# Ledger of designs, part 8: VHH binders against q8wuj3r1227to1361

Target 1, 135 residues: q8wuj3r1227to1361
Amino acid sequence: NDFAYIEVDGKKYPSSEDGIQVVVIDGNQGRVVSHTSFRNSILQGIPWQLFNYVATIPDNSIVLMASKGRYVSRGPWTRVLEKLGADRGLKLKEQMAFVGFKGSFRPIWVTLDTEDHKAKIFQVVPIPVVKKKKL
Key: E = the ipSAE of ESMFold2; O = the ipSAE of OpenDDE; V2 = 0.75 times the mean of E and O plus 0.25 times the DockQ between their complexes.

## First folded at step 6 (VHH; framework vhh_7ubx_2)

Design f1 (at its last look DockQ between E and O 0.01; V2 from the best seeds 0.00; counts 0 for: pae E 10.6 > 2, grease 24.8 > 24.2, placed apart)
Fold by ESMFold2, look of step 6:
Structure f1 (fold): chain B 135 residues (1-135), chain A 120 residues (1-120)
Amino acid sequence: as target 1 above (135 residues)
Amino acid sequence: QVQLVESGGGLVQPGGSLRLSCAASGFTFSSYWMTWVRQAPGKGPEWIATIYSGGDTYRDDSTKGRFTISRDNAKNTLYLQMTSLKPEDTALYYCARGLSYEWGSPFDYRGPGTQVTVSS
């Protein structure tokens, strides 16, 4: 199905174009501070708009991403997922959903789900987001 | 000092082949991802291909497999093998160095370019 959205505290953020949807949440208060889509034409090659966007995200931000339709699942843009906490070397499938974090540590709730038919994450994130002590 | 110097361009007949080189110095070449970009007169820059430090490559579909990026870390050199050249491939071709895994601009240096002209 081509229907895709991100939902935060009951508010839905739908996407109407194939590509990747991004929602940014402030990790201190839990409020949505940005919602942006990156269509396939931007994801192909070296997606400067996406790289610059992520570079401007404040530290201590929760970053949600979801695919829409037949998105570009390969290429340099996918390194953004690793920088937001995804495991290195993971290969994206036909659908993806991601809960990541921009900051100096990797929270335990960072999650990537990627499958051929359906990708879905439901998660409650503690606010404020704080660094846990190392073992 | 970081330097990137392209070579191998020139005038070539349609259907011909060229191998472009990008000589790198002043940094640990094997630690950086590298990219070829071209720019035709009056047009914006066009991404061609990227090769990561580990050797994996990504390529724009518009060349339909006619162009192959490669690197030789022992020689600090990036290559672009071009085949079946067409007049629309006429452009200034340049290489660019990406930043390591830090955030920011994916390119911090680029060379002056080498001109490729395809005409009969």
Scores: ipSAE 0.006, ipTM 0.214, lowest interface PAE 10.6, mean pLDDT 75
Fold by OpenDDE, look of step 6:
Structure f1 (fold): chain B 135 residues (1-135), chain A 120 residues (1-120)
Amino acid sequence: as target 1 above (135 residues)
Amino acid sequence: QVQLVESGGGLVQPGGSLRLSCAASGFTFSSYWMTWVRQAPGKGPEWIATIYSGGDTYRDDSTKGRFTISRDNAKNTLYLQMTSLKPEDTALYYCARGLSYEWGSPFDYRGPGTQVTVSS
């Protein structure tokens, strides 16, 4: 419950604070390009730091999110999930795990797990996930 | 019209083997990655394996030792060789068209699925 992490290619990205952890993966090469976390104090109110971060994520990125502890499960910040392909009107619960996508389309593999006791997503997204250039 | 038709499913005893086939038509098969997914009762879709046009494969750790994905571009056919089958492998198995050279959206089509039941 208290130990939440995201693992990509065998590398773990732990979070030490209650809130949301974010890992961004390049949709072409599959490498991690950035990772960060947002504690509850940032998620509360107007989470401009989160919005700005998401806005800077390059298009065609896979975005992994996981909650830790008693994260803030309500508020304007949840709109970023919709931005990243989650369904509208979603209700977060005690735990959440999310695989999203920033781009011009909504992949079918976008997934939000909101189990009360445990939220886990074991998913491999094939790379690349972006449109190829024609030769 | 894009079509994917799975076959080869059935009832098999634990430890048995099955080879699933997926016949593709209506598109340039060789230009797409292809994927096998499955869905067991009461569970969400589970990714099994993906194969690219060039033959590179990516597989889920839970089945990679037992399942092998392959393709024959000349026959427009995708295969899934399953060995050492377990009851927990019981599911509807789908063939899905993945990313093309022209599209960035994965799994835009899938077949109706073929049922695999592993039971003693």
Scores: ipSAE 0.000, ipTM 0.248, lowest interface PAE 10.4, mean pLDDT 83
ESMFold2 (binder alone), look of step 6: mean pLDDT 79; pTM 0.790

Design f2 (at its last look DockQ between E and O 0.01; V2 from the best seeds 0.00; counts 0 for: pae E 8.8 > 2, placed apart)
Fold by OpenDDE, look of step 6:
Parts: C-alpha cells; sequence; structure tokens
Structure f2 (fold): chain B 135 residues (1-135), chain A 118 residues (1-118)
C-alpha cells in the first residue's frame, strides 16, 4: 500500500482513494486551477468522467497525475496520457507519476515516471509531484 | 510588453560566487512564478530553480546546494545567488516566465553569460 500526493507551491493535494489524482496548473502563472481524483471504478470501462474533465482543461495547462494504491493501470483511460503529451505505447506499472501538458504542442518536459515510488517530477519540470510508499 | 533583463554575469574563478538579477517589467511580477534556466554550448536548456508567487522554491538537485533563487516583488526583480561555482556551471543564464514548448517558460531575457574558469 502506498499514498501519494501532489504538492504545488507548498500546498499538498492528497488523494483518499485508490486511482488517479489530477492537479491542473496554469502554465503561465503556475497556480493550481483545479484538482480532482478518479477512483478505479471510474477508470474502468469507459472513463467518460475523466475524458470530460480533461476536455475542460484549458490550453496551456500543466497536468499532474499520480497514482495511489492499486490503480487501474490499463484501459481506455490511459489514452488521456497520450493526449497530454505522453509517448505512445507506454505501459503503466504499479505506480505512476505524470506531468503533461494541455495544448497545441508537446513540451520537452512532459514526463511519465513508472519506476520510482518517490518520483520527483520537479526535476524535469518545476512542479513537485511526490509519491510515498507506506512502509 | 513583457520584458526580462538579466544581469550580474561575468567571469569568475572556480569556487567563486555570483549573484544574478533579473529585472521584470510589462506584467504583474508578483502574480507569476519565475524560473532560472541555463544553456551551455551544445547542450539543451537546463532548469535551475523556480520560485512561486508565495515564495516557495524548487530547485534542481545538481545545483540545489549551491544556488538559491529569490525574488523581491516590490522591485520586480528575480535573483539567483550562486556559490561554489564550477567550470561546468559555465552557461548563458536566463530569467524566465511561463511555459513553452522548448523550455518551462514563455518569456525569457536575452541571458547573462556566466563563465567559470581558472
Amino acid sequence: as target 1 above (135 residues)
Amino acid sequence: QVQLVESGGGLVQPGGSLRLSCAASGFTFSSYWMTWVRQAPGKGPEWIATIYSGGDTYRDDSTKGRFTISRDNAKNTLYLQMTSLKPEDTALYYCARGLSEYSPFDYRGPGTQVTVSS
């Protein structure tokens, strides 16, 4: 079991349920404009809630995602990562941290990390995403 | 018009210190996150540090112990205090704002050259 949170500008955004946490940041000012989470039941099947949410994200937004617990690592929902700049064909693992971008281009700092439970995405982009494994 | 102008660069010996400044104008400085990046010849842009409007800072691990980002919102100025400089720190240093395809910013200054050499 693990817990994950996304921290932006010193403020932590925890998730209470297994699934995917999402934090949206304005790409110019760096402020959080929205945050939400999607539990596994939402990720399964046709994840229309996630798709709708992502569709409403303004252009020029940094989109942070982090998994918590045993999230659904496969399925149509993963296509949203590609939409947000992830490489095609990437396979998710037991844990993931993602920094994406909503816009008309793919920034070089878009990153999917599936290897480290303590993924420090802010090493690539100046936005901290922290996952902690419960010991 | 958004303007960013860096200053404070120069030639310094290894182990030396420099303090870079970035004068910002044309926007509400205090409302924006600000970033220092650098680019050495033949290398891509390298993120150094970002400071948010509230003052929290995040830094790259490679320079975290030596470089400190700060800001003075009253002066519309961003700072980078560099200490224990190394030859590998030689680069053009940019002050940046926002987000772009090729860097974590949409605006940047022309840069200030920092050269670390004995």
Scores: ipSAE 0.057, ipTM 0.473, lowest interface PAE 3.9, mean pLDDT 85
Fold by ESMFold2, look of step 6:
Structure f2 (fold): chain B 135 residues (1-135), chain A 118 residues (1-118)
Amino acid sequence: as target 1 above (135 residues)
Amino acid sequence: QVQLVESGGGLVQPGGSLRLSCAASGFTFSSYWMTWVRQAPGKGPEWIATIYSGGDTYRDDSTKGRFTISRDNAKNTLYLQMTSLKPEDTALYYCARGLSEYSPFDYRGPGTQVTVSS
């Protein structure tokens, strides 16, 4: 079946159930502050648990997401991706990986990879996360 | 006080059409995104479609494009146009209001029953 995990500075955060995995990293110090998963039954309908979780993420946080197995790839929950920096209106395929940011600006390293069979991102993020000034 | 009141349900034969309405009051309707959801007794809720304040719409593939969400901001009304109805579409249909970028849906109406059978 699928191998899915999120790795931050050498530490792996495993995924055990179909759905999405979320890891939150403090953008000032680079520490992982949260690891949570959302099973498909939560992603269907109006996923209050996911919306509430994202609402409580502190500003200036790096937010990593990865799919596990056959996840629910559409519906209102996908709006959290655009609020974390994904392009509006993109269609998720059967797998996804995402590096996003909760804050008042969109860093250039925000990235979504979505494909039918495999999605993978390797990313180096500068810490502390700061807004780049217009040259 | 926020109110959402659905109407337009009823008994319809397979292959028929219905237009559901959701009358909104007590808030600035044009500023909020709105969603249609359905639920049969004893089943979990099923998302149908969402329309954002800017007019963009999203719908679930399970209806295969048979359902169209729309809004009339001058009349404070949300619509769901349903066509090619099937017995599987039998459910309580209700509308729900979204608040803000990260807020959950905060209000829903009592719903209107749609029954598709002979």
Scores: ipSAE 0.011, ipTM 0.296, lowest interface PAE 8.8, mean pLDDT 77
ESMFold2 (binder alone), look of step 6: mean pLDDT 79; pTM 0.791

Design f3 (at its last look DockQ between E and O 0.11; V2 from the best seeds 0.00; counts 0 for: pae E 12.1 > 2, grease 31.3 > 24.2, SAP .812 > .668, placed apart)
Fold by OpenDDE, look of step 6:
Structure f3 (fold): chain B 135 residues (1-135), chain A 118 residues (1-118)
Amino acid sequence: as target 1 above (135 residues)
Amino acid sequence: QVQLVESGGGLVQPGGSLRLSCAASGFTFSSYWMTWVRQAPGKGPEWIATIYSGGDTYRDDSTKGRFTISRDNAKNTLYLQMTSLKPEDTALYYCARGLDYWSPFDYRGPGTQVTVSS
């Protein structure tokens, strides 16, 4: 499945494994600080590897996730999406794309897109990421 | 008191087979997922396989074709059937209990040594 990729400011971050790809962006500087992937066996067998990874992500980071291939769309690992700002009770489909946020608030631009064939998110995120003030 | 005790390790020739056991006590074994991990000298811990409380199994690709995880809840015992053993499988093998979905293993046994050598 060549359709699953993450691109940030013109740079592509491909993954060769079925599962979930993760790209982390610094919310202040807007630069990519890390990227990794989690294959299906890891997502199912030891989901805390993903949890631990996310835990190490600095606050005020934008977290991009994309599925590749026949990824595992169910299981404990999906809880990480909620941690990163996704709504509860989400049902993932054959493909998923996710823009999340690691921090003390949930930005309105946090987005999870799920489709049977292709999930795609094209979004501009303002940098630096700041919490909106309540009126 | 939670206890995990691995057994069944030993010296085996390449191509041989071993069956590891992990005796669990001090908790409701059937309610927990269980995992096998191994660690070779000079290397970090390596995940082998996990079996959920419901019986679903997940395995790392490196050993997926040769190792199988299973459990007997009536006996409070976790198993690892190893076949076609290779020298690179030499390691200390641990049985570990998962606490919850967000936490790694909270308990593990002292391990059983597996040595594969001609």
Scores: ipSAE 0.449, ipTM 0.762, lowest interface PAE 0.9, mean pLDDT 89
Fold by ESMFold2, look of step 6:
Structure f3 (fold): chain B 135 residues (1-135), chain A 118 residues (1-118)
Amino acid sequence: as target 1 above (135 residues)
Amino acid sequence: QVQLVESGGGLVQPGGSLRLSCAASGFTFSSYWMTWVRQAPGKGPEWIATIYSGGDTYRDDSTKGRFTISRDNAKNTLYLQMTSLKPEDTALYYCARGLDYWSPFDYRGPGTQVTVSS
């Protein structure tokens, strides 16, 4: 049984379709501001729906992603991960989980886990999200 | 200054072929993935094909393999080879640079007109 969900402060956001689930959290208040999913068919080619969705996310937002089932590990949609703080040139396996950030800096908690069988992240993010002063 | 300039459009009879070019300047062309898009009068933009910096390509199935995207990084040029052209392919064709700035068209050229008529 392929199973994927995102949990934020005890509330679960399960996915019923293969593809990528996205949850956006306001980095100032820590509230979930949106939850949506993008089926594998949308991720083929140029997924304008995903690109437009991410483009409208306000700066200082925490962006969570989780895969369900076999998804397109390659294609233009993967540049979304780089915009949200993933390492450039990333290579995805069959499963992924991602904690990212849309903003002018890259927090240390930005994390990508990708594996053939499972991907899981447990993460505590400080709220409000602020740029850390370098020592 | 980023510049994309398309060429190679024109009037073609049904069944004909055209090769579109997109000359790029003002950025490191080899580092960006590039896209061809078309727009017919009264219709929204339609994605045709994308080529990554490493040379891999993706195409929309609606053209049924009649269109081939390619690039020449040494010449800073993107190409679209079009064959078996049909009247419904009549549109403004333009190239677009990658999506790093959170628009499907963070920069695009002015386009080249392709008209397919008897």
Scores: ipSAE 0.006, ipTM 0.193, lowest interface PAE 10.0, mean pLDDT 74
Fold by ESMFold2-Fast, scan of step 9:
Structure f3 (fold): chain B 135 residues (1-135), chain A 118 residues (1-118)
Amino acid sequence: as target 1 above (135 residues)
Amino acid sequence: QVQLVESGGGLVQPGGSLRLSCAASGFTFSSYWMTWVRQAPGKGPEWIATIYSGGDTYRDDSTKGRFTISRDNAKNTLYLQMTSLKPEDTALYYCARGLDYWSPFDYRGPGTQVTVSS
C-alpha cells in the first residue's frame, strides 16, 4: 500500500503500479530526459524491456530508481544496478532507492538504499557530472 | 570459437515429452547464465527459461509448469525438459549465452525444431 515517487528539482514522478520506477537525467544539463516504470510482470525472468531501455540511455546520464509495493527484488534485472554503479552481488530488501550513473567512471554520489519497510535517498549531484579540463 | 549446438528436437504427439540439449564449447560454460528461447513460424521469439551460473532458474509463467531448465557444468550442456506438449509448442528452440548486463545474449545456437502433431 506504499506510494513511491522520484523527485527532481522540485518535480515529483510518482508510480501507480508495483515494480520499479526510473528517471533519467542528462548529466551535462541536469534535465530529466525520460521517465518510465516497469511492473513486476516485466521484471520477472529476463526483463527485455528494461534491458533494452537501459541500453538506450546515453552515456553521462544520471539514473534514478525507486521501488513501489512488493516489487521483484531478485533475478537477472538487478544486474542493471551493477552496470549503473552499484556494488556486485547486492542483495535487495523489501524496498529500494537508487541514484546511479551510466558512464566511464563511478561518481562518489552513486548510492543504493535498500530496507525492509522504507527506502529513501536525498542526494545533491553536481552538474555537469563530467567537467572539461585544461590541457 | 564460441559454439552452441542444440539437439533433441523432432516430431512428437500431443501429451508427449522431449528433452532438448545444448552443447557449449569455446568458453567457460560454468561462468555464464544460459537461456532457452523459441520461435514459432510467423511469430517473434518467446523467452522460455534462464538458469544462472549459481543454479537459480527463472521461467515464463505460461510454461513453467510443463518445462524445466537445468545444466550440467561438467558436460558443458544445457537442458530443457518438456512435458505435456501441445500443438502450440511447435517452434524452433534455441539456446543462448548471457554475458553483459546491457545485452544478456551475445551468442545463440542455430536451433532444434520441435513439431507437436498427431
Scores: ipSAE 0.005, ipTM 0.171, lowest interface PAE 11.4, mean pLDDT 80
ESMFold2 (binder alone), look of step 6: mean pLDDT 80; pTM 0.801
ESMFold2, look of step 7: ipSAE 0.000; ipTM 0.122
ESMFold2 (binder alone), look of step 7: mean pLDDT 80; pTM 0.795
OpenDDE, look of step 7: ipSAE 0.304; ipTM 0.668
ESMFold2, look of step 10: ipSAE 0.000; ipTM 0.171
ESMFold2 (binder alone), look of step 10: mean pLDDT 80; pTM 0.797
OpenDDE, look of step 10: ipSAE 0.024; ipTM 0.349

Design f4 (at its last look DockQ between E and O 0.38; V2 from the best seeds 0.00; counts 0 for: pae E 9.3 > 2, framework grips)
Fold by ESMFold2, look of step 6:
Structure f4 (fold): chain B 135 residues (1-135), chain A 118 residues (1-118)
Amino acid sequence: as target 1 above (135 residues)
Amino acid sequence: QVQLVESGGGLVQPGGSLRLSCAASGFTFSSYWMTWVRQAPGKGPEWIAIIYSGGETYRDDSTKGRFTISRDNAKNTLYLQMTSLKPEDTALYYCARGLSEWSPFDYRGPGTQVTVSS
């Protein structure tokens, strides 16, 4: 309950550091192409490491994010969520889970769950129709 | 050209206080986000706090509220008020300029040394 997991097709991607973890899935083939964490010291201010990372994510990528521990829930980094399909102006609470997309459109499956106690998303992504994902 | 010059560092006893200043010139100070960053020997940079052009601030929780960022746009000066200093706060402290939009920081000063030792 105090540990965040991202699970894709049965494989778990844990995080050991407070902050956020990110898993990127190629939207054309459904393969996980990276798993990265950003600790709180990086999320403070304008975290160039996070912005550079997101900028290099290829278009048509599924982007999964989950908070770990007491993460920085406010600041310019949170606008990354809007770039990945979250609604503008959302306020993050003490926990978050997110299924987003980097591309020219906003899929209907883009989802943000944020709560003070826990955040969890279970999602099957049907684009393309054959692909299946589990957060 | 853009210049940022820090001052106010020095040697201080544990539990002491310092106020760092960053004098800015060569740009419209009030239009930029500003931040304080510290770097201990052999370690990477650590962002301490930021202040947006509109005055909203964010602080890193690791300082436990002991550090306060502020700015005086009339004097083109950024401040860091440090209290309850600890030996682990020993580092080179720099100010850095950001843009009012989503951009990396593009300028930093040479830094001012803060040493906390008994």
Scores: ipSAE 0.007, ipTM 0.187, lowest interface PAE 9.3, mean pLDDT 74
Fold by OpenDDE, look of step 6:
Formats: sequence, C-alpha cells, structure tokens
Structure f4 (fold): chain B 135 residues (1-135), chain A 118 residues (1-118)
Amino acid sequence: as target 1 above (135 residues)
Amino acid sequence: QVQLVESGGGLVQPGGSLRLSCAASGFTFSSYWMTWVRQAPGKGPEWIAIIYSGGETYRDDSTKGRFTISRDNAKNTLYLQMTSLKPEDTALYYCARGLSEWSPFDYRGPGTQVTVSS
C-alpha cells in the first residue's frame, strides 16, 4: 500500500520501501526525535538492527509503526511489538499500525491494529506521558 | 565447553555450489536455534539464515533462495547449502549458536572461507 504513512501533529512521515516505518516521539515534550524504516530484507534477515534501534530509544518514548506493502509479518522482529506494549502472541496480518510505548509501564493507549487490507490508528496521546496510579 | 567448527568452504567458480557444515559440541545442540553469518573483508557481519530447534527457518532476502539452512540434531551438525554462488558471496562464513531474538548468537566458530572467483 503506497498510501501507508505516519503523521504526527500534521507532519507526514512517508516510507519509500516495503517493510516497517518507525517514528519515535518524546513522551515528555511530544516532539518527534527520530524516524526510520526497515525494509523487508532487514526485518527478515537482520532483525537485530531493529532490536538495537529500539534498545537505543529513550524510555518514555511513544513509538509509532506502520507497515507498507507486503511487509514481513512473521519472524523474530515482531517481538519488538511486545517490548513496546503489544500483547503477547499477536499475529500480524497483511497490514499493521502500531502505537507503542517504551518504558517501565504499559499505557492503556498502546494499540495494535492488524487488518487484512487496512490498518489505521487515530489517537491522541496526552503529553507528558505519565504512569497513572490507582489509589 | 561450547565448540563450533565450520567446514566445507573453498574456492568455487561463479554458479557453483558448496555445502557448509558446522559441528557442534559441548551443549545440547537440539535445544538451540542456530544461525549462519558471513563477513567479507571491509564489511560488517551479514546475517544469512536462522534455524530454530523445531526446524523453522528464516532467511535473508539477499540470498534469494540460493541458500538453504538445515540441521541434523542426531549428528549435532548445522548445514548451509549454497547454490548459484556469486563473487559477492565471497566471505568468511560463521556458524553461531542462538540465544534469543534479542541476542542472536553467543558462540561462533572460527569460520570457513568461501571464495567465489572465475
């Protein structure tokens, strides 16, 4: 799908290659701190590039991911979604959109959308991101 | 002591085939996923293929189906069948023991040299 993209506060982050695009947002300031993409060959062949990238993401970051085209929906790389708050044992489909969080807790707004033909997430995340404690 | 020893490398012409072997010892081979990695001079390590203990495999697209990873747990041996070899496949090929998706390998052998040249 050539129309797959991530948009943050009106700024669009397109991807040119089939695979997964990633946008990282600072959870305190709400600013995009980095964006990148991982093509299928990387997802399948060198998953640790994604692992390393995610490992370097600062805590309290919102991590946005979206698939483009016939992305590699299986393999070790998918574990990164769990790391970012997705449910365990998830099965990706033809399209995926993901709002994750890197930190010590799992926000309720973490969302993974897996659809056969369309995956879309529209979400407002309060900034700064803080852990809510039930008293 | 964990030990991995690769063999089967050599000099081949473009279009040729090689079968690499990796003899494993010092651990329960069948319980670990294994991987092949190669490194050419001046280049970083390149991941080739993974085979899990259950036999499931993943391969890098760069091999375009030319390489096949397999294992014989009874022989504690990992294999890499290479076909349609190209000069760009020239590298030192390593067998490596997998630890987890987050740590793709913890031990590797000294490697076996594959040289593809006319």
Scores: ipSAE 0.019, ipTM 0.301, lowest interface PAE 5.5, mean pLDDT 85
ESMFold2 (binder alone), look of step 6: mean pLDDT 79; pTM 0.785

Design f5 (at its last look DockQ between E and O 0.28; V2 from the best seeds 0.00; counts 0 for: pae O 9.1 > 2)
Fold by OpenDDE, look of step 6:
Structure f5 (fold): chain B 135 residues (1-135), chain A 120 residues (1-120)
Amino acid sequence: as target 1 above (135 residues)
Amino acid sequence: QVQLVESGGGLVQPGGSLRLSCAASGFTFSSYWMTWVRQAPGKGPEWIATIYSGGDTYRDDSTKGRFTISRDNAKNTLYLQMTSLKPEDTALYYCARGLSEDWGSPFDYRGPGTQVTVSS
């Protein structure tokens, strides 16, 4: 039972169940607006609970995800990562850490780590999140 | 108007094979996840498999290679190849529209279903 948690500005959000943990941050103010977990049983099959949850996430939200234990690494639920800025055709492995964004553009700081032994992401996201112009 | 019409069901003996088809119309078929589900009398719906527009497939472990989902976007048709059928596979099989490529409802339309009966 591997320890997994998401930390935001010094506050930890631990996860105790195998599956995926989600933390949502307001992209304008930088505050955590919600957090939840989805067990493997929910990730399997048609994960409507996850889809519904993500659908209700406001635009301009930073979405953090981390796997816990032997999470379900395949299935339709993985599409949420693409929705949140991950590359298409990704193949998840034993561990997963994800920093995504829900909005009308893909920030450059969107990151997915899918290493088998340990997935970890540490980064600073500028607040407020704004779309950068290409030169 | 979105329509999904399943076909190919029937009565087969244990160990037999069936290929189900689902004809889709009224929407951009190639843009959607498509799913097969089944429901046996007295039981809840059971997820079988889902296929993305690009062909990636996800399936339940309970069918362990016996069932294969595929699609022909040019024909707006979803398929389910079933092999080594067992009596416990007896159910009404439904074709369902899943999430759109852009992100939609995970399960917003379903056909009337085609009956599969496996019996000796």
Scores: ipSAE 0.007, ipTM 0.292, lowest interface PAE 9.1, mean pLDDT 85
Fold by ESMFold2, look of step 6:
Order: C-alpha cells, then structure tokens, then sequence
Structure f5 (fold): chain B 135 residues (1-135), chain A 120 residues (1-120)
C-alpha cells in the first residue's frame, strides 16, 4: 500500500509522491503552518532544497515527517533529522515516521519510528512548547 | 591541504564507456563519504552518486544503472565507471568530499572537474 498521511488534530495531510512528507506546526499556537513533500530525487545526493526548507522553518516549530512509498532512507538528507532532534548516528529502515522540533533545545517528545514494514507515531505534544528546566 | 583531482574524461562516441578517477590527498580519505556531481554548460549541478565511508552507495535513477561509483581506500581514489554513454551525459564531472559524521553542508570541498563529451 503506497498511501501515507500525517494527521494533526483530526485533519489529514496526504502525500501524492514517493519520498518524505513534512508538516510544520507552530509550537506557540499548535497550528499547522506548512505542508510539503520532497520526492526521492531531491533526497538523494546534495539535497539543497530540503536543507534550505528546514533552515527557513521558524524556531519553536514542531516538525512532522513520514515516508511515502519507497523513499531514500540514506544519504546526506538524513542529517536533517538530527537537526530536528533525532539521535546522531541513526540508520533509517525502509519506512519512517518522525516527530521533531526546530529550536534551541530537544523536547522529550521528539520521536523517530523506523521499521522495514511500517512506521507510525501517535503523539500528544504540549502547547506552547516550553524548554524544560535543566536542573 | 585538502586536494581532489579528477581525471579520465574525454571525447567518446554514444554507447561508449569511460572510467573517471578522483585522486584525494590531505585528509583521511577512508573516513569521508564522497560524491560525483556533473554540470552541463548553462545548467545547475546534478548529483550522480554517493559512496559512504563504509562502502554503501546511492545513485540517481536518471542514469538507470549505467554509472557505478566505487572507491579504493588504499589508493585514496574515488571512481566513476560510466557505460552506455549518451550525448545528454556531456558535462563537467567533479568529485566532492562530504563531512564525516558531522552535521553541516553536505560537501565542503570539490575538485576542478574533468570534461566528458559524448557526441556522434
């Protein structure tokens, strides 16, 4: 089955192309501010379009990502996940789902699910997103 | 001093083959992922293939398996084997070094390139 979607507060954001879907949510108000996808040709090699897109995401944003179909699970683009809070050195399997954060700290709810057959995350994120006390 | 020097380009007939080499120096070659990129006159850069330090490879589907990236860590050399060449493959081909395990730009050094011209 090639169908994949991201759902936020009951609203679905489907993807029409193989690759990675991205939904950006404002961490202050909890509203979706962007939905886009990156096809496999953009994910391979030097993915400047994806890097530039992530660089322009406002700080304090929740970033949701999910694979669609047969996506590129390796390559320089996967460093974007580390920028959004994934552990360094991760190896993606054939499917992935990710809840990340663009900002100066790493929330405890940042989550990556990657599996050969399916990947799915259900997550409740506190709004507004607030830095946890270090001590 | 990081240095990347490509060689092996030239004029070939459609359907022909070439092997490009990229000689690397000034860094621990085996620790870096490496990439081939091409650029035709008046066009933007086009990614061809990447080989990671562990030997895993990724390539662009547009070459449909005609191009194979490889490396010889003992000789500090990156290769691109090109077969079934077409006129649309005419471009400047260069190698680029990626950052090992650190986040940053996908590439930090590029060679001057070697010209491949495919014409009949």
Amino acid sequence: as target 1 above (135 residues)
Amino acid sequence: QVQLVESGGGLVQPGGSLRLSCAASGFTFSSYWMTWVRQAPGKGPEWIATIYSGGDTYRDDSTKGRFTISRDNAKNTLYLQMTSLKPEDTALYYCARGLSEDWGSPFDYRGPGTQVTVSS
Scores: ipSAE 0.011, ipTM 0.210, lowest interface PAE 9.0, mean pLDDT 74
ESMFold2 (binder alone), look of step 6: mean pLDDT 79; pTM 0.788

Design f6 (at its last look DockQ between E and O 0.29; V2 from the best seeds 0.00; counts 0 for: pae E 10.8 > 2)
Fold by ESMFold2, look of step 6:
Structure f6 (fold): chain B 135 residues (1-135), chain A 118 residues (1-118)
Amino acid sequence: as target 1 above (135 residues)
Amino acid sequence: QVQLVESGGGLVQPGGSLRLSCAASGFTFSSYWMTWVRQAPGKGPEWIATIYSGGDTYRDDSTKGRFTISRDNAKNTLYLQMTSLKPEDTALYYCARGTSEWSPFDYRGPGTQVTVSS
């Protein structure tokens, strides 16, 4: 397999370049609001383009990411994953897939899969996204 | 105290070369990955290149291989070798230390000015 994609409700969002692919879904309505890619040159160093993109993502958004090819798996860009709900102390391998959230809480469905050969997530996310209720 | 101090900038002719240096102190230089960034007045910062602690390098393709990042861990110094300079390379060049935390600049230097004109 020489390709990577993100699929949302049956619609496929393929990747165009090595790096990471990002799909943003509105957490209230469940609609895709953005699809973009960040090539390795953007992920290295101080990745201002990526930081600015994440800063502009609306709160209450589901953020999907998947690696394509040989991506930069280390460096300051990986802090974005922690901001979107990944566990601290993150160690990425040669492939990754991520379901994250931009908002004031961390949903239980936030998931990172990272492996040397493939990474895959299937996830059903409840819409609208709400904070876990106190019983 | 962490300090980064750039040097080696100046006025050069188009087609010329410069070697920028970034002297590091106050931390274990060999344990950190390091980055060069440039910024022209009124524009956003532009990433140039990164070198990891193990020596692997990555660069933005926009410089088309004209710029080479390197480091000398024994001298706690980061370098940027620039060749075939063009007027559009005119900017403030600065180095920054890699970090796992978000910030506008996690320990960057004040920069060194490079001006390319005939």
Scores: ipSAE 0.006, ipTM 0.195, lowest interface PAE 10.8, mean pLDDT 76
Fold by OpenDDE, look of step 6:
Structure f6 (fold): chain B 135 residues (1-135), chain A 118 residues (1-118)
Amino acid sequence: as target 1 above (135 residues)
Amino acid sequence: QVQLVESGGGLVQPGGSLRLSCAASGFTFSSYWMTWVRQAPGKGPEWIATIYSGGDTYRDDSTKGRFTISRDNAKNTLYLQMTSLKPEDTALYYCARGTSEWSPFDYRGPGTQVTVSS
């Protein structure tokens, strides 16, 4: 399972290193605005690189994350998932796929999938992303 | 006043070893994780290793087999043992105080120069 990638509108964003890959999508236009990867050593030793990266992500952005290989499933870096809408106290497993949101609200389509063998998310996100009023 | 002072740098031949020290003062050293970083001329800062307050260590793979970070809380001192030094290891080496996972460091020393050359 070393072929983890994120695909957006038919374009694949592979990762070359074990760790976490990140793809940022503009919530208004639905276009990829940035992508990057964080290797395990970064996740463990200097998670602030991930935090800083996330901090620079514009509001109203869809944030896709996927693990590759034997990624670091523990540590402070996982807190970024909460920041992007994941539930608190989530425990990551051998594989993870995440659809998050950077903004002032938590969309219902925010999803974290954790599996021991494979994590996969097929998600349809409405563009533009708007806050839905809960009845 | 928080102070960090690196020492132990110098000129060494390829394959040589150096042990860097960082003397900390002005804060509870044992409560902070500490980090070594380096910067070569014309290059950006490069992370080397971090040691947490509990002693857990993390290091970059590029130097993982050659560099070892450690600390002596009783002496308020951070160490970096470097072995099998290469010319590409030539840089100014800094120790930095970590505050949290959200902030890598808030203080660093003036640095100690390491030059690896035949």
Scores: ipSAE 0.031, ipTM 0.397, lowest interface PAE 2.4, mean pLDDT 86
ESMFold2 (binder alone), look of step 6: mean pLDDT 79; pTM 0.790

